# VH-VL binders against o27280: the designs that were tried, part 239

Target 1, 266 residues: o27280
Amino acid sequence: MDSMNVPEVLEIKRIVEESESVKTFIFSWDFRREVRPGQFVMVWDFRDEKPMSVSLIDPVRSEIGISIRRVGEFTDRVHGLSEGDLLGIRGPYGRGFELMGRDILLVGGGIGMAPLAALADEATARGMRVDALVAARTADELLFLDRLEAAGVNISTCTDDGSCGFKGFAHERLLTLEENHDMAAVCGPEPMMFQVMRILDERDVPAQLSLERYMKCAVGICGQCCLDDTGFRVCAEGPVFWSQELSRVREFGRYRRDPAGRRVPW
Short names: E, the ipSAE of ESMFold2; O, the ipSAE of OpenDDE; V2, 0.75 times the mean of E and O plus 0.25 times the DockQ between their complexes.

## First folded at step 10 (VH-VL)

Design S9 (framework fv_cemiplimab; at its last look DockQ between E and O 0.01; V2 from the best seeds 0.00; counts 0 for: pae E 11.7 > 2, placed apart)
Fold by ESMFold2, look of step 11:
Structure S9 (fold): chain C 266 residues (1-266), chain A 119 residues (1-119), chain B 107 residues (1-107)
Amino acid sequence: as target 1 above (266 residues)
Amino acid sequence: EVQLLESGGVLVQPGGSLRLSCAASGFTFSDYAMTWVRQAPGKGLEWVSGISGSGDYTYFADSVKGRFTISRDNSKNTLYLQMNSLKGEDTAVYYCAKRSYYEGYFDYWGQGTLVTVSS
Amino acid sequence: DIQMTQSPSSLSASVGDSITITCRASQSISTYLNWYQQKPGKAPNLLIYAASSLQSGVPSRFSGSGSGTDFTLTIRTLQPEDFATYYCQQSYRTPYTFGPGTVVDFR
């Protein structure tokens, strides 16, 4: 009986360079293990293990894609790998996005577009109208634009420096967009998600937000992914939460935790 | 300065084939989607086909789907339109246009190249 | 496909006039509406993108407005170089359709 999943060692089938700092690693996948947009996997490089969002779900080709931003020692090692090299994958884990209605708004910042790209593919396949607000610091960091366009997504962009689209933050751009959506899905830097959530709440748009937190065990045992005042495990009760659930959470959007559990500012 | 220069427009017979080229300069070609728009003599503008910056995603108007293909060579900064099974209704000036950074408008256009399909 | 219509199909005006051209989409296209000017024998030029944003180098006498299905292009104090054909175009979904055009001629 399996008391905790062990990683399956898989060969990197393809690597897509999404930007200077982001690569998508594509693996063959047996879809008897179902995967939903918004779920994550644990990636094991034979020394350490980190949670990563699934960004591509292709049951026809029997492939998944996992997008990884280079931000530290683990991700530096993974970015140094080539097609044919091995990684351990366990999962998927967590609660994915739920689609409803006919019109969805996606709001993604940086690597947060990864799970939203997978969701966009599913939404458009269902015939939904999909608008995406894609945010980054600069134009070169806007992710998945070609893929979103190919899926029939209507793309708005914003960049902090104004190099593409609206100059400013995602929530500022959102104020200028039409209010005609049945739901929204949001993923990105937690301060951005907090501000976007407040606007969507004022518009009475049901919203689901995906949180990224430091994790170790992926099944809720270690407590490193807990939210302060609810006891929610991001890896077990999330990473996708409804805005109603997050509105009860004191820490959301205000600070984060380092690996030692200490509060640090965003 | 952004420049787009179309070439290859000639007179062809119905059922014939023709390849148009568009030479691009003044911008990072591979970052931008490209498109073909045509205009029959005395008529309005008709979007024909588009291709993503990477070249991996292509799109076509129903009137040309299955007969035209679009491609790009990012190492040569060149966009192509291969037109097969040409019909009289394909007679038009064909414009190459640069799409903005995926917000969908066409900010720069070439001079156009005339394709005439007649006996 | 998203059908675009324009009104009027043509108009006559004098230098110094203010004119308005309307464009209607068959379904909501949010603000994904662009305006182009075309002179005889020349390629179109972008004037307005995202319904109301003025393209670099376009005179401030041009302005755009609208969202959803109804859009307008306004040209205040027409100049001799403004007599041309104007097209709206949706960039919401492929095929990226154009309106039929509005010819602005000398009175």
Scores: ipSAE 0.006, ipTM 0.512, lowest interface PAE 11.7, mean pLDDT 85
Fold by ESMFold2-Fast, scan of step 10:
Structure S9 (fold): chain C 266 residues (1-266), chain A 119 residues (1-119), chain B 107 residues (1-107)
Amino acid sequence: as target 1 above (266 residues)
Amino acid sequence: EVQLLESGGVLVQPGGSLRLSCAASGFTFSDYAMTWVRQAPGKGLEWVSGISGSGDYTYFADSVKGRFTISRDNSKNTLYLQMNSLKGEDTAVYYCAKRSYYEGYFDYWGQGTLVTVSS
Amino acid sequence: DIQMTQSPSSLSASVGDSITITCRASQSISTYLNWYQQKPGKAPNLLIYAASSLQSGVPSRFSGSGSGTDFTLTIRTLQPEDFATYYCQQSYRTPYTFGPGTVVDFR
C-alpha cells in the first residue's frame, strides 16, 4: 500500500479569497511527504475527486495551499466550504519544475499562475532574479500580484481588455520584453503556452511548461494521455515538460482529447 | 537535399578582418536558426555563434564576443560571419550548420572553410 | 557557461565490440544533449538528439541514454566505419558547448 494513493482527510486551516472566482485552501502538511512546485494533489469532497495544482508550499509553517477556480459543480461545492471543514487530499503527484541558473521568467495565464506562484517562492528563496508576466482577460482575474510583489518578483501584467498593464495577449506583451533569462516556466491556456514557447525558442530560452489537462491519468489510467506518434505520455511524465519534449507533440496547441480519447478542437 | 556551402577562408594577418559566407539550399532558410562552429587543427569542436531564423537574435561564445558579428540575408539564403581583430587562436576550420527548433541540435553541416591567422 | 566532459578521451576497439562513451554536464540540462560523429577531414554528422532520439538514417546499433547531468552513447557490434571521434553537445542554453571528444581507434 503506497500512502500517496490513499486520501488523507485534512482540516481546512485557512481560506484566502484570491478573486471572485478563485480561492486558496490552506492545510497543515507533514513535509516528510515531499512537495515540489509544479506537482498536484487529488482533492476529494467525499463525492467527487479532482486534480488541483499546489500553489503554496511553506515548510516553515508546515502548510500547503491549493488554489481552486470555480468552474463547475465540484468546485462550486468546495468554494462553499469554511475554515474547519474537511477535504480528502491524495498526493503529491507528477514531476515538478526544475530551477537552474540565476534568472527565471514566469509566464502565467489565469489560474496557471497558481503553480507558478509556488515556483516564484522557491526561486526567490534560492536568490534567483524572478520576472513574472501575469496575464488575464481582465484586471480582476489577475492572480497573486500581492504575493509575487511581497516575494520580490518583478511583475509585468497584461489583460485582453487593457484594464491593467499592457492591452493584449501574453505573447504580444512578451515580444515587447527583451530581457534575457536562464530559463522560463509557463502555465496557462494551451494556445497561449504554444505562442510563448515559440517566442522563447527564438530567444534561445529553455522553457518548462505545465500541461495540466488529464492530470487524473497520472494517478490512474495513463492511456488517455498518450499524445502523439512517439507515444509521449503527459500522465506518466508530466504535468511539467521542457519545451523540447512538447515540440514533438502534434496535439500541443492544435487540439486536445476528452476523457474518452476523442479529438476536441480548441 | 539540404546543402550548406561555406566560403571566404584565407590566410589573414593578426588584427585583420575577414567575412565568411554560407550558402544554404534545400530547406526554408528563414524558418531555421543557423550557427557557426569552429575546429582548430587537431582540436575539438567549439561553438562560435548563432542567429535566429528572423535574424533578430544573435548569440556568441565569450572567446569571440565583441570581435565577431553574425548576420543573414533570408532573401539570398546566405549566412555571414564577420570576423574582426583576428588572433592566432582564431585559426580553425569554420563550419556553418542548421539548428533544429527547440532541441538545438545541428542536423546539417557544411564542408568547412579554413581560416589561418598568422604573420 | 555549462562545461561538458567526456570519458574516455580515447578508446581502442575491434570490429564486433560493443562500446560505451560517457558525457557529463556541469549542471542539469534535462535531455538537451546531442551526439555527433566526425571522421578525419570531414564535417561532423548528427547521430543522436534529445539524449536518446536516433537521427534518421543512422544505424540502430547507435543508442543514447541519460538525463540531467549523466549521458551515455552506446555502439553495439562496432563496424569499420564507426572508427571516428565522437562529441556530445549541450543545447540547453547558449553558449552551446561540446565535450572534448572521444577518439575510437582500431585495436
Scores: ipSAE 0.456, ipTM 0.771, lowest interface PAE 3.3, mean pLDDT 88
Fold by OpenDDE, second read of step 11:
Structure S9 (fold): chain C 266 residues (1-266), chain A 119 residues (1-119), chain B 107 residues (1-107)
Amino acid sequence: as target 1 above (266 residues)
Amino acid sequence: EVQLLESGGVLVQPGGSLRLSCAASGFTFSDYAMTWVRQAPGKGLEWVSGISGSGDYTYFADSVKGRFTISRDNSKNTLYLQMNSLKGEDTAVYYCAKRSYYEGYFDYWGQGTLVTVSS
Amino acid sequence: DIQMTQSPSSLSASVGDSITITCRASQSISTYLNWYQQKPGKAPNLLIYAASSLQSGVPSRFSGSGSGTDFTLTIRTLQPEDFATYYCQQSYRTPYTFGPGTVVDFR
């Protein structure tokens, strides 16, 4: 078994255009190396390396998918790749989601739906009832709707501009829903997650939230993804955290640190 | 309609060089990996080489490594196979094939071009 | 490299017969197994991809099954046009490799 810390050069088997700004890259995967929804991999384009969530886990086909949003130079390069091109992949890293109960609520915003889509597949495969609140700024940024529907997920949509579904933010839509769930998984913009978490806590719904921080090493060494007060490393103790854990993190939903260690407000 | 048309197959002496071409049409050429497959007379199919959609990455069978190069011009929708140091065992019909976007199978083939290496 | 084998190397059958061809990989290739048909003097044609998916335009009498290392191509009601050589091919990893082929001739 190869070291998980050494990038494996993998051929892009297929590229799925999820939206104008999001592509899913499909790779063959040796599932002797287990991967869980909520975990991330480090993607290396032989110039730079970035953490990316696993959005597809298919043991039957021995494939994984990595969804990448075009947001900068690295992702611009990756989005320029074609089928048959190569990328370095190391991992998986971090703590993934834990499934419990029978009814699960997924709340995702934008690219945050990537790990949740993988979780949805696992949950539905286990026979769980899955409700998903999919949020985006506009209708064209809503991700994985067809995939989720095909999996049997009950989908509610929310858009900032009202172009699809509920007009407003995810937490606002959530307030209109009275259903009780055994567990919730949340991933998206941190301000969204913060508000959603508060609502779920008030409702006594156990919740797991996936954080995004600047991650350099992915192995808990560099400390760049360390959360204030607690010392939690997003790459090691996370990126998936229980709401109780995040309640101890003062910076959650308020600010993050940039690569220089400066506080950057959300 | 997808079309692949190979050309360049001729008689060549051992040690010689030859370049094959494959003209592609009917699909977005740059989106797909391409491959060369050959078949010696009366024998089975042998994968020879592959190239990624962008052309940045190439793959070869051990039997041709170091001797063959594969390239593509996406602006011309053309695939190439440069064959150097040709051997008798390289005698075969060479097929250009499109690799599938989904599964890596070869969904479209050209009619092939015959390369004969003989003294 | 992944080695591919086929069985039988050749078989004789009659129109209307059901025949089965087996392909084996030296290691697991999941469902990355494809079947091709080749007639003399012609290029191969894709029949089955992903072990069991029928290529568009291919008659339903063709079917594929299997996963891991063992795969099967079945022709349920052999037609005159089905007499040909059949090859399996793994697309799991490079170098891609073909089986040696199975010749299906007329009895």
Scores: ipSAE 0.048, ipTM 0.586, lowest interface PAE 4.0, mean pLDDT 93
ESMFold2 (binder alone), look of step 11: mean pLDDT 93; pTM 0.942
OpenDDE, look of step 11: ipSAE 0.038; ipTM 0.607

Design Y1 (framework fv_marstacimab)
Fold by ESMFold2-Fast, scan of step 10:
Structure Y1 (fold): chain C 266 residues (1-266), chain A 118 residues (1-118), chain B 112 residues (1-112)
Amino acid sequence: as target 1 above (266 residues)
Amino acid sequence: EVQLLESGGGLVQPGGSLRLSCAASGFTFRDYAMSWVRQAPGKGLEWVSAISGRGGSTYYADSVKGRFTISRDNSKNTLYLQMNSLRAEDTAVYYCARKSYYGSFDYWGQGTMVTVSS
Amino acid sequence: QSVLTQPPSVSGAPGQRVTISCTGSSSNIGEGYDVHWYQQLPGTAPKLLIYGNTNRPSGVPDRFSGSKSGTSASLAITGLQAEDEADYYCQSYDSSLSGSKVFGGGTKLTVL
């Protein structure tokens, strides 16, 4: 009954194909349940439940969007759905992004652009100057460029293979950007986020980073959501953390956990 | 060929002021963050201040914060350091340095000597 | 008192190998910040010798190499030559100091 802890069965209103591997699923949303950029929902296909970041927040149309990359069995099943089909949605959960200052740098890798696209909408609505560094392995994996351009965002791109924009990694491209910002928001693979964080620390730019990979429990009580040295539960206390918080975590950007919970280098 | 040329150093009394300049050539000045790094006689290097390529962000060492002001004029390819309330411990050679995209200082000027003494 | 500690001096004969250490802490090198090295010949401005831990600018001989492990970094000079006699400085960033790029205290290399 209006409880964020109980899945609400919602009809897929619209599906946007963002790329060959990414789709955005759009649902009607009652904004009496506030949702903010950086928060996530649990998506239930009536078999498995997985956390997904909110990528579109549209109070004018009374819609939210959830962008899902096809990477395994659950996401393959969800990608097979059509408009009119049903999914269970629980949430939103987690701590959203905080905005400060006059200008913001967004650094997104792959699907990490999804929560940053929602943040870009809020930042531009607040009158902030928004610069986005959009990174992917290839040009075909760059996401939300048209949406960011429509919002008036200043866009830089980079691809690992050089197929669009700067040839190289996000942190290498960031080193060529000449201005500092009042704040930054970063989302993508952890090795990318770690390198970007170090550069922003050197520039004295406070950064918020979104950690999405360890959100297997909606309330964050499972051990898999905990980070070394701090005991942070990503789904309870995150997924968004300030760089000062993450600099205390020896594991961030250096190690991951395999399915057995063992420490493995990136 | 990248060149950085400092000027404006000299002898000044404690409590006095000096304005240092650094003329840059051989690169697109506005694309690079710039720094001032100093070296007291017989001592090591100490970072003093930095400014972003377009001048939107400035940074200062705690030892000079509130007394020194870094600025730049990209139309003249010139970096400045306004030094106020000078102390004997500010005596040093002041180098203009270009900050590389890796965070290192890839090019340095020859330095200008600032002596704070009666 | 320096946040990055270097030996004050090191010496070697021509043809030898010398290593200059740069010892930091968890707030700088240990946090993953890059280490850069500068060579200052007597009476001259510093020159960038190594950047980003291991990279050489064009014109720097491969006799100079950098490495980083844990909270420390090292500069190695092989095949030591008379013109290598100089002061050497490491540089990094310290997150516990507001806005601070930090230099080591410097190491005077004497070529015998």
Scores: ipSAE 0.016, ipTM 0.496, lowest interface PAE 8.7, mean pLDDT 84

Design Y10 (framework fv_marstacimab)
Fold by ESMFold2-Fast, scan of step 10:
Structure Y10 (fold): chain C 266 residues (1-266), chain A 118 residues (1-118), chain B 112 residues (1-112)
Amino acid sequence: as target 1 above (266 residues)
Amino acid sequence: EVQLLESGGGLVQPGGSLRLSCAASGFTFRDYAMSWVRQAPGKGLEWVSAISGRGGSTYYADSVKGRFTISRDNSKNTLYLQMNSLRAEDTAVYYCARKSHFGSFDYWGQGTMVTVSS
Amino acid sequence: QSVLTQPPSVSGAPGQRVTISCTGSSSNIGEGYDVHWYQQLPGTAPKLLIYGNTNRPSGVPDRFSGSKSGTSASLAITGLQAEDEADYYCQSYDSSLSGSKVFGGGTKLTVL
């Protein structure tokens, strides 16, 4: 019997081109293995394994989707694949987003919209009002706009270069948006998330933020859990954290670590 | 479009009190932290006090802590600095400044002069 | 004494390059906090010149650039012009004090 810690070889059922640099790979999925927005899977191309957020969760069609940006050798190889080709999938792993209240704000930058698109589907299915701020460097890097619109999401956009929507950064655009939300969920570049978190904190809006650098930590924690026929247990740590935990972390959004462990400004 | 206009400065004797105001316009006032920054004649800039957008957090330089109180009225788009137990070394031009979300002071008022002298 | 140290003055001829340094410590620039720069023309309020180490607000000429390394930051002015004659201040955040925004002592730029 396979466990969640052993990759299952799955056929690519469908590929959606989200942009020049992003594709969503869709697989048939047995939902006896629970998967929630904000969780990730390990994608194995039979050479390397990388964590990827789940961007589509569709129990009606028995499908999951995994959105992948072209950013290096692994992702370039995966982008070269076609429908019918095989990938290894292991997981899901990590703590997903939690929904509360009636109104939610989503703030996504670039590929960070991937886990938020799955969350938008769940929130709208629960009858929540969903506002999404979709941010990117340029108009052609804005992701999931058609999918969010189809789900009934109220969309605002911004681009650094002004090619679509507000000209400026996500946090600058956020200042022009309605304040009345019961919660927010944020995913994107860490400096963007830090600035957005500060604004939401000033507005007294509880926010959950997804940090990609903690995906490997979540895998390490969950990989040590005892797996049984019902699946694996999800640890409470990462990649999704509440803003109150992150507000005291001075490293968040200000500096990162190089391979030697030294602080490097963003 | 963004404007900050200070008022309330003047001449006051040592030990006296003065209240500065800063009228803000052209932006959503409650979304920005605000600061007071002062500059003594011929000297450099010194940060004095800051207040969060919602007014829940206030911060003070050690030189003014216990004597100055920063506050804001978001319904009136106005920032205040209540200055008590004034000393000669508090003599300075006081600037109202908006803190950007990058941490810089992106807009400044023209300043109001406070002179503490007998 | 300021928490951030700047030279009190620098000078240059028109068309030259000048650099103004801002030296901090482990509790501010060395912790990774951003450095911002302000220009103050005689008799006027300060104006934001550089934010977030390297970014220029709309309307600031390309001649002005910022950089940061270790515990220090620098403002570079290329193609120096008479109108650049002003006081320049760096500013950061110091983690050793709650909510503390700190300014350098200022540098007077003279265009010869």
Scores: ipSAE 0.006, ipTM 0.416, lowest interface PAE 14.3, mean pLDDT 82

Design Y100 (framework fv_marstacimab)
Fold by ESMFold2-Fast, scan of step 10:
Structure Y100 (fold): chain C 266 residues (1-266), chain A 119 residues (1-119), chain B 112 residues (1-112)
Amino acid sequence: as target 1 above (266 residues)
Amino acid sequence: EVQLLESGGGLVQPGGSLRLSCAASGFTFRDYAMSWVRQAPGKGLEWVSAISGRGGSTYYADSVKGRFTISRDNSKNTLYLQMNSLRAEDTAVYYCARKGSHYGSFDYWGQGTMVTVSS
Amino acid sequence: QSVLTQPPSVSGAPGQRVTISCTGSSSNIGEGYDVHWYQQLPGTAPKLLIYGNTNRPSGVPDRFSGSKSGTSASLAITGLQAEDEADYYCQSYDSSLSGSKVFGGGTKLTVL
């Protein structure tokens, strides 16, 4: 409909403080430009532009929300803004989540719950049974619990330190949960997503995973995002990938590269 | 080389029991979900049961739920199907099948073992 | 019902093209679940022919191809050969059947 490649300057309508380090910025949105859960927008503070997942999609109120964790200079500046201030928004971009079946499992770690919160809203509106495993380092970093509860989602929690719910990692908690799901969606730190993906693959549950580092590939900056098992580069659209696509990316969850280009295990 | 070898089929009376086995070799057995798929004489394929790689999850078709039990012994690379309260409708060749890399697919199949439920 | 429907038979001459349909419903193919295809030669176990709608396992000739649209999928075989004479099964997943894997009724291909 409208050009998605030109930033629109939008007023911050509301700010929700999700935690000490996370805020959701809410904007009026013209839904002639469609947005789906799992898609992202480019957020421009008139100095720098960063990709951010859409965490709220509300056509009834004509609003979208973008949840941002404070981790560096750009996000520190954005967190310093108030209702009524302006930000540039470009998009949406990327491949969104696809919903299948009657039962869905959401597994989110930290800020990874942001795109999954939008997905939870759509899944519940569709009449699906939604189970969410919400993971964080500590209880105060668990995100969207009240919103998920209000939507009718069945919530399980885990924290690394044991301050809320199961003490341990998301994949350890997942091993103790019921396995009656027609599909799953996963978003969080890459090591967490790799471990969760392995368990879901072993259970033969179709899973989609959202990876922030692939958002730039989805906007056409790099059309070749991974190397497959045969040595050929695979051109893929992110940030959402099926687990079978990621299982062919040797580096996903297994290795990183140091400044010299050397493989280093996670 | 991936191999799946079924055994334990035979003739059994209605209401009887049989235990099928599937010996797996040529891959890391514990990393793969396994299924049983059956085929009645002259009929099509019907999925019966599945078990996760670690054995923590089991799934059953409604037609066999409560009567059949799937299990595995990863130390012996063996899949089992315990069949109780057998009916004439359970007469079929039973195939052991390995989960493929793509969800829902079966990339390797055994040769099958025939189960006949009759007096 | 939610059963995958295939024609019971199809035939062609050597060198010709045949298409085998697999018709599902909103609870399976129409819901987004992928379709897989199996070839069963007389007296043998099924063999994976196509997975994930369009993908071929190593060793499967490119004259076999798969597609999916809406609530249906198709298997196309070009350049028919005598050794293609077999039963062909589609397979997917049905969320309404306690999350079960479902097979089509099978199609007998006769090479004339």
Scores: ipSAE 0.659, ipTM 0.848, lowest interface PAE 1.8, mean pLDDT 88
Fold by OpenDDE, second read of step 11:
Structure Y100 (fold): chain C 266 residues (1-266), chain A 119 residues (1-119), chain B 112 residues (1-112)
Amino acid sequence: as target 1 above (266 residues)
Amino acid sequence: EVQLLESGGGLVQPGGSLRLSCAASGFTFRDYAMSWVRQAPGKGLEWVSAISGRGGSTYYADSVKGRFTISRDNSKNTLYLQMNSLRAEDTAVYYCARKGSHYGSFDYWGQGTMVTVSS
Amino acid sequence: QSVLTQPPSVSGAPGQRVTISCTGSSSNIGEGYDVHWYQQLPGTAPKLLIYGNTNRPSGVPDRFSGSKSGTSASLAITGLQAEDEADYYCQSYDSSLSGSKVFGGGTKLTVL
């Protein structure tokens, strides 16, 4: 392993509260090290290490942002940190999103909007028309709406309880939207992504989907994030996959493996 | 074995109408988007129209938009192309083609049916 | 007149290597859309030869290869054989033409 894989200790420059459960941590970044939307970094709190998507890429301010949802012990500790505190960051890792076409559709669920927000910034900067379907269980869990709007993104919202926008699931809302996008990027709960992918395939829309799996090493060695049948490593060949790649993955949308390597259904 | 068989071609006067059919077999028809591609005599290939697997989305080349209508009956495993207001430049062999595994590709083609628009 | 530009003809002797270019623009190949290639033997329907820039369907010999760079794509045929005599078409997608699938003008390959 080279020095690239050694965590760099960085100071939290600022913290943005995105929702009750999600915070974005901003760090100074040397952009001699390229980072792409869809890539992830390993965040080290000097006790444990977890993969996190990059949600902000700002070359002008020389900053990156990492959005973290509070879901367990590690994230609880991180959410307890303040500006000026330190975290270890190594990366970026994985395959990010590719942009093509003029019109792009983003479909995100919950924290899945994190990498898509970064992608939205890039797409709009390139002069692309961006439609975003932002889904969550409830209105208060919808992420990055103001940021997306400010970037010029056309937003459609979807909530399970109907508290904001379309009442229902993302794939249901998608059926009601126009079908003329040149490309789609999808990130969220895997059952959501599975249904969305099916619809996009029927519409002959190229789609990229970002998967979440248990990742330990982030460098394709440990195999913890290996997908059945294909042998795809989410940390190396992903986390962003084309729909035609995922069509070969039997487990996609059906089950995942837990930290012990056991199959667990979605 | 995947098979596509076009029919309905023939001679028609300018301004006339014709309906082409493509009978599909050897695969689950509803799971695949379909397209029509035509080839004028001695000329190259031109994409004409496409329809999604369930028929909810249709697409047309500018050259035929407003004149041609693509449709499908998944219960009959059949693709259709209704051609109205036909012009001399519409003279061509019309192929039905199945969407491939990659976006925008055609992995199977029929043998084509000849459409001649002439006075 | 085609959105994608191909040479009208290429020729080669048996055993030789030939290449067919496909030149697009910023609204198709240049926008990152994949290029596909088709072979059309005389008097027959087109057949998918290359998909997704570089992939060969089952049954297509490895002497056929595709590449893409910038706004152009290329089909290479090594070890040219008599049965390779055919028309070859590149195909992609163009966002400026109401989302149309677009073909090159075709290239007639003659085996000398």
Scores: ipSAE 0.035, ipTM 0.585, lowest interface PAE 5.4, mean pLDDT 92

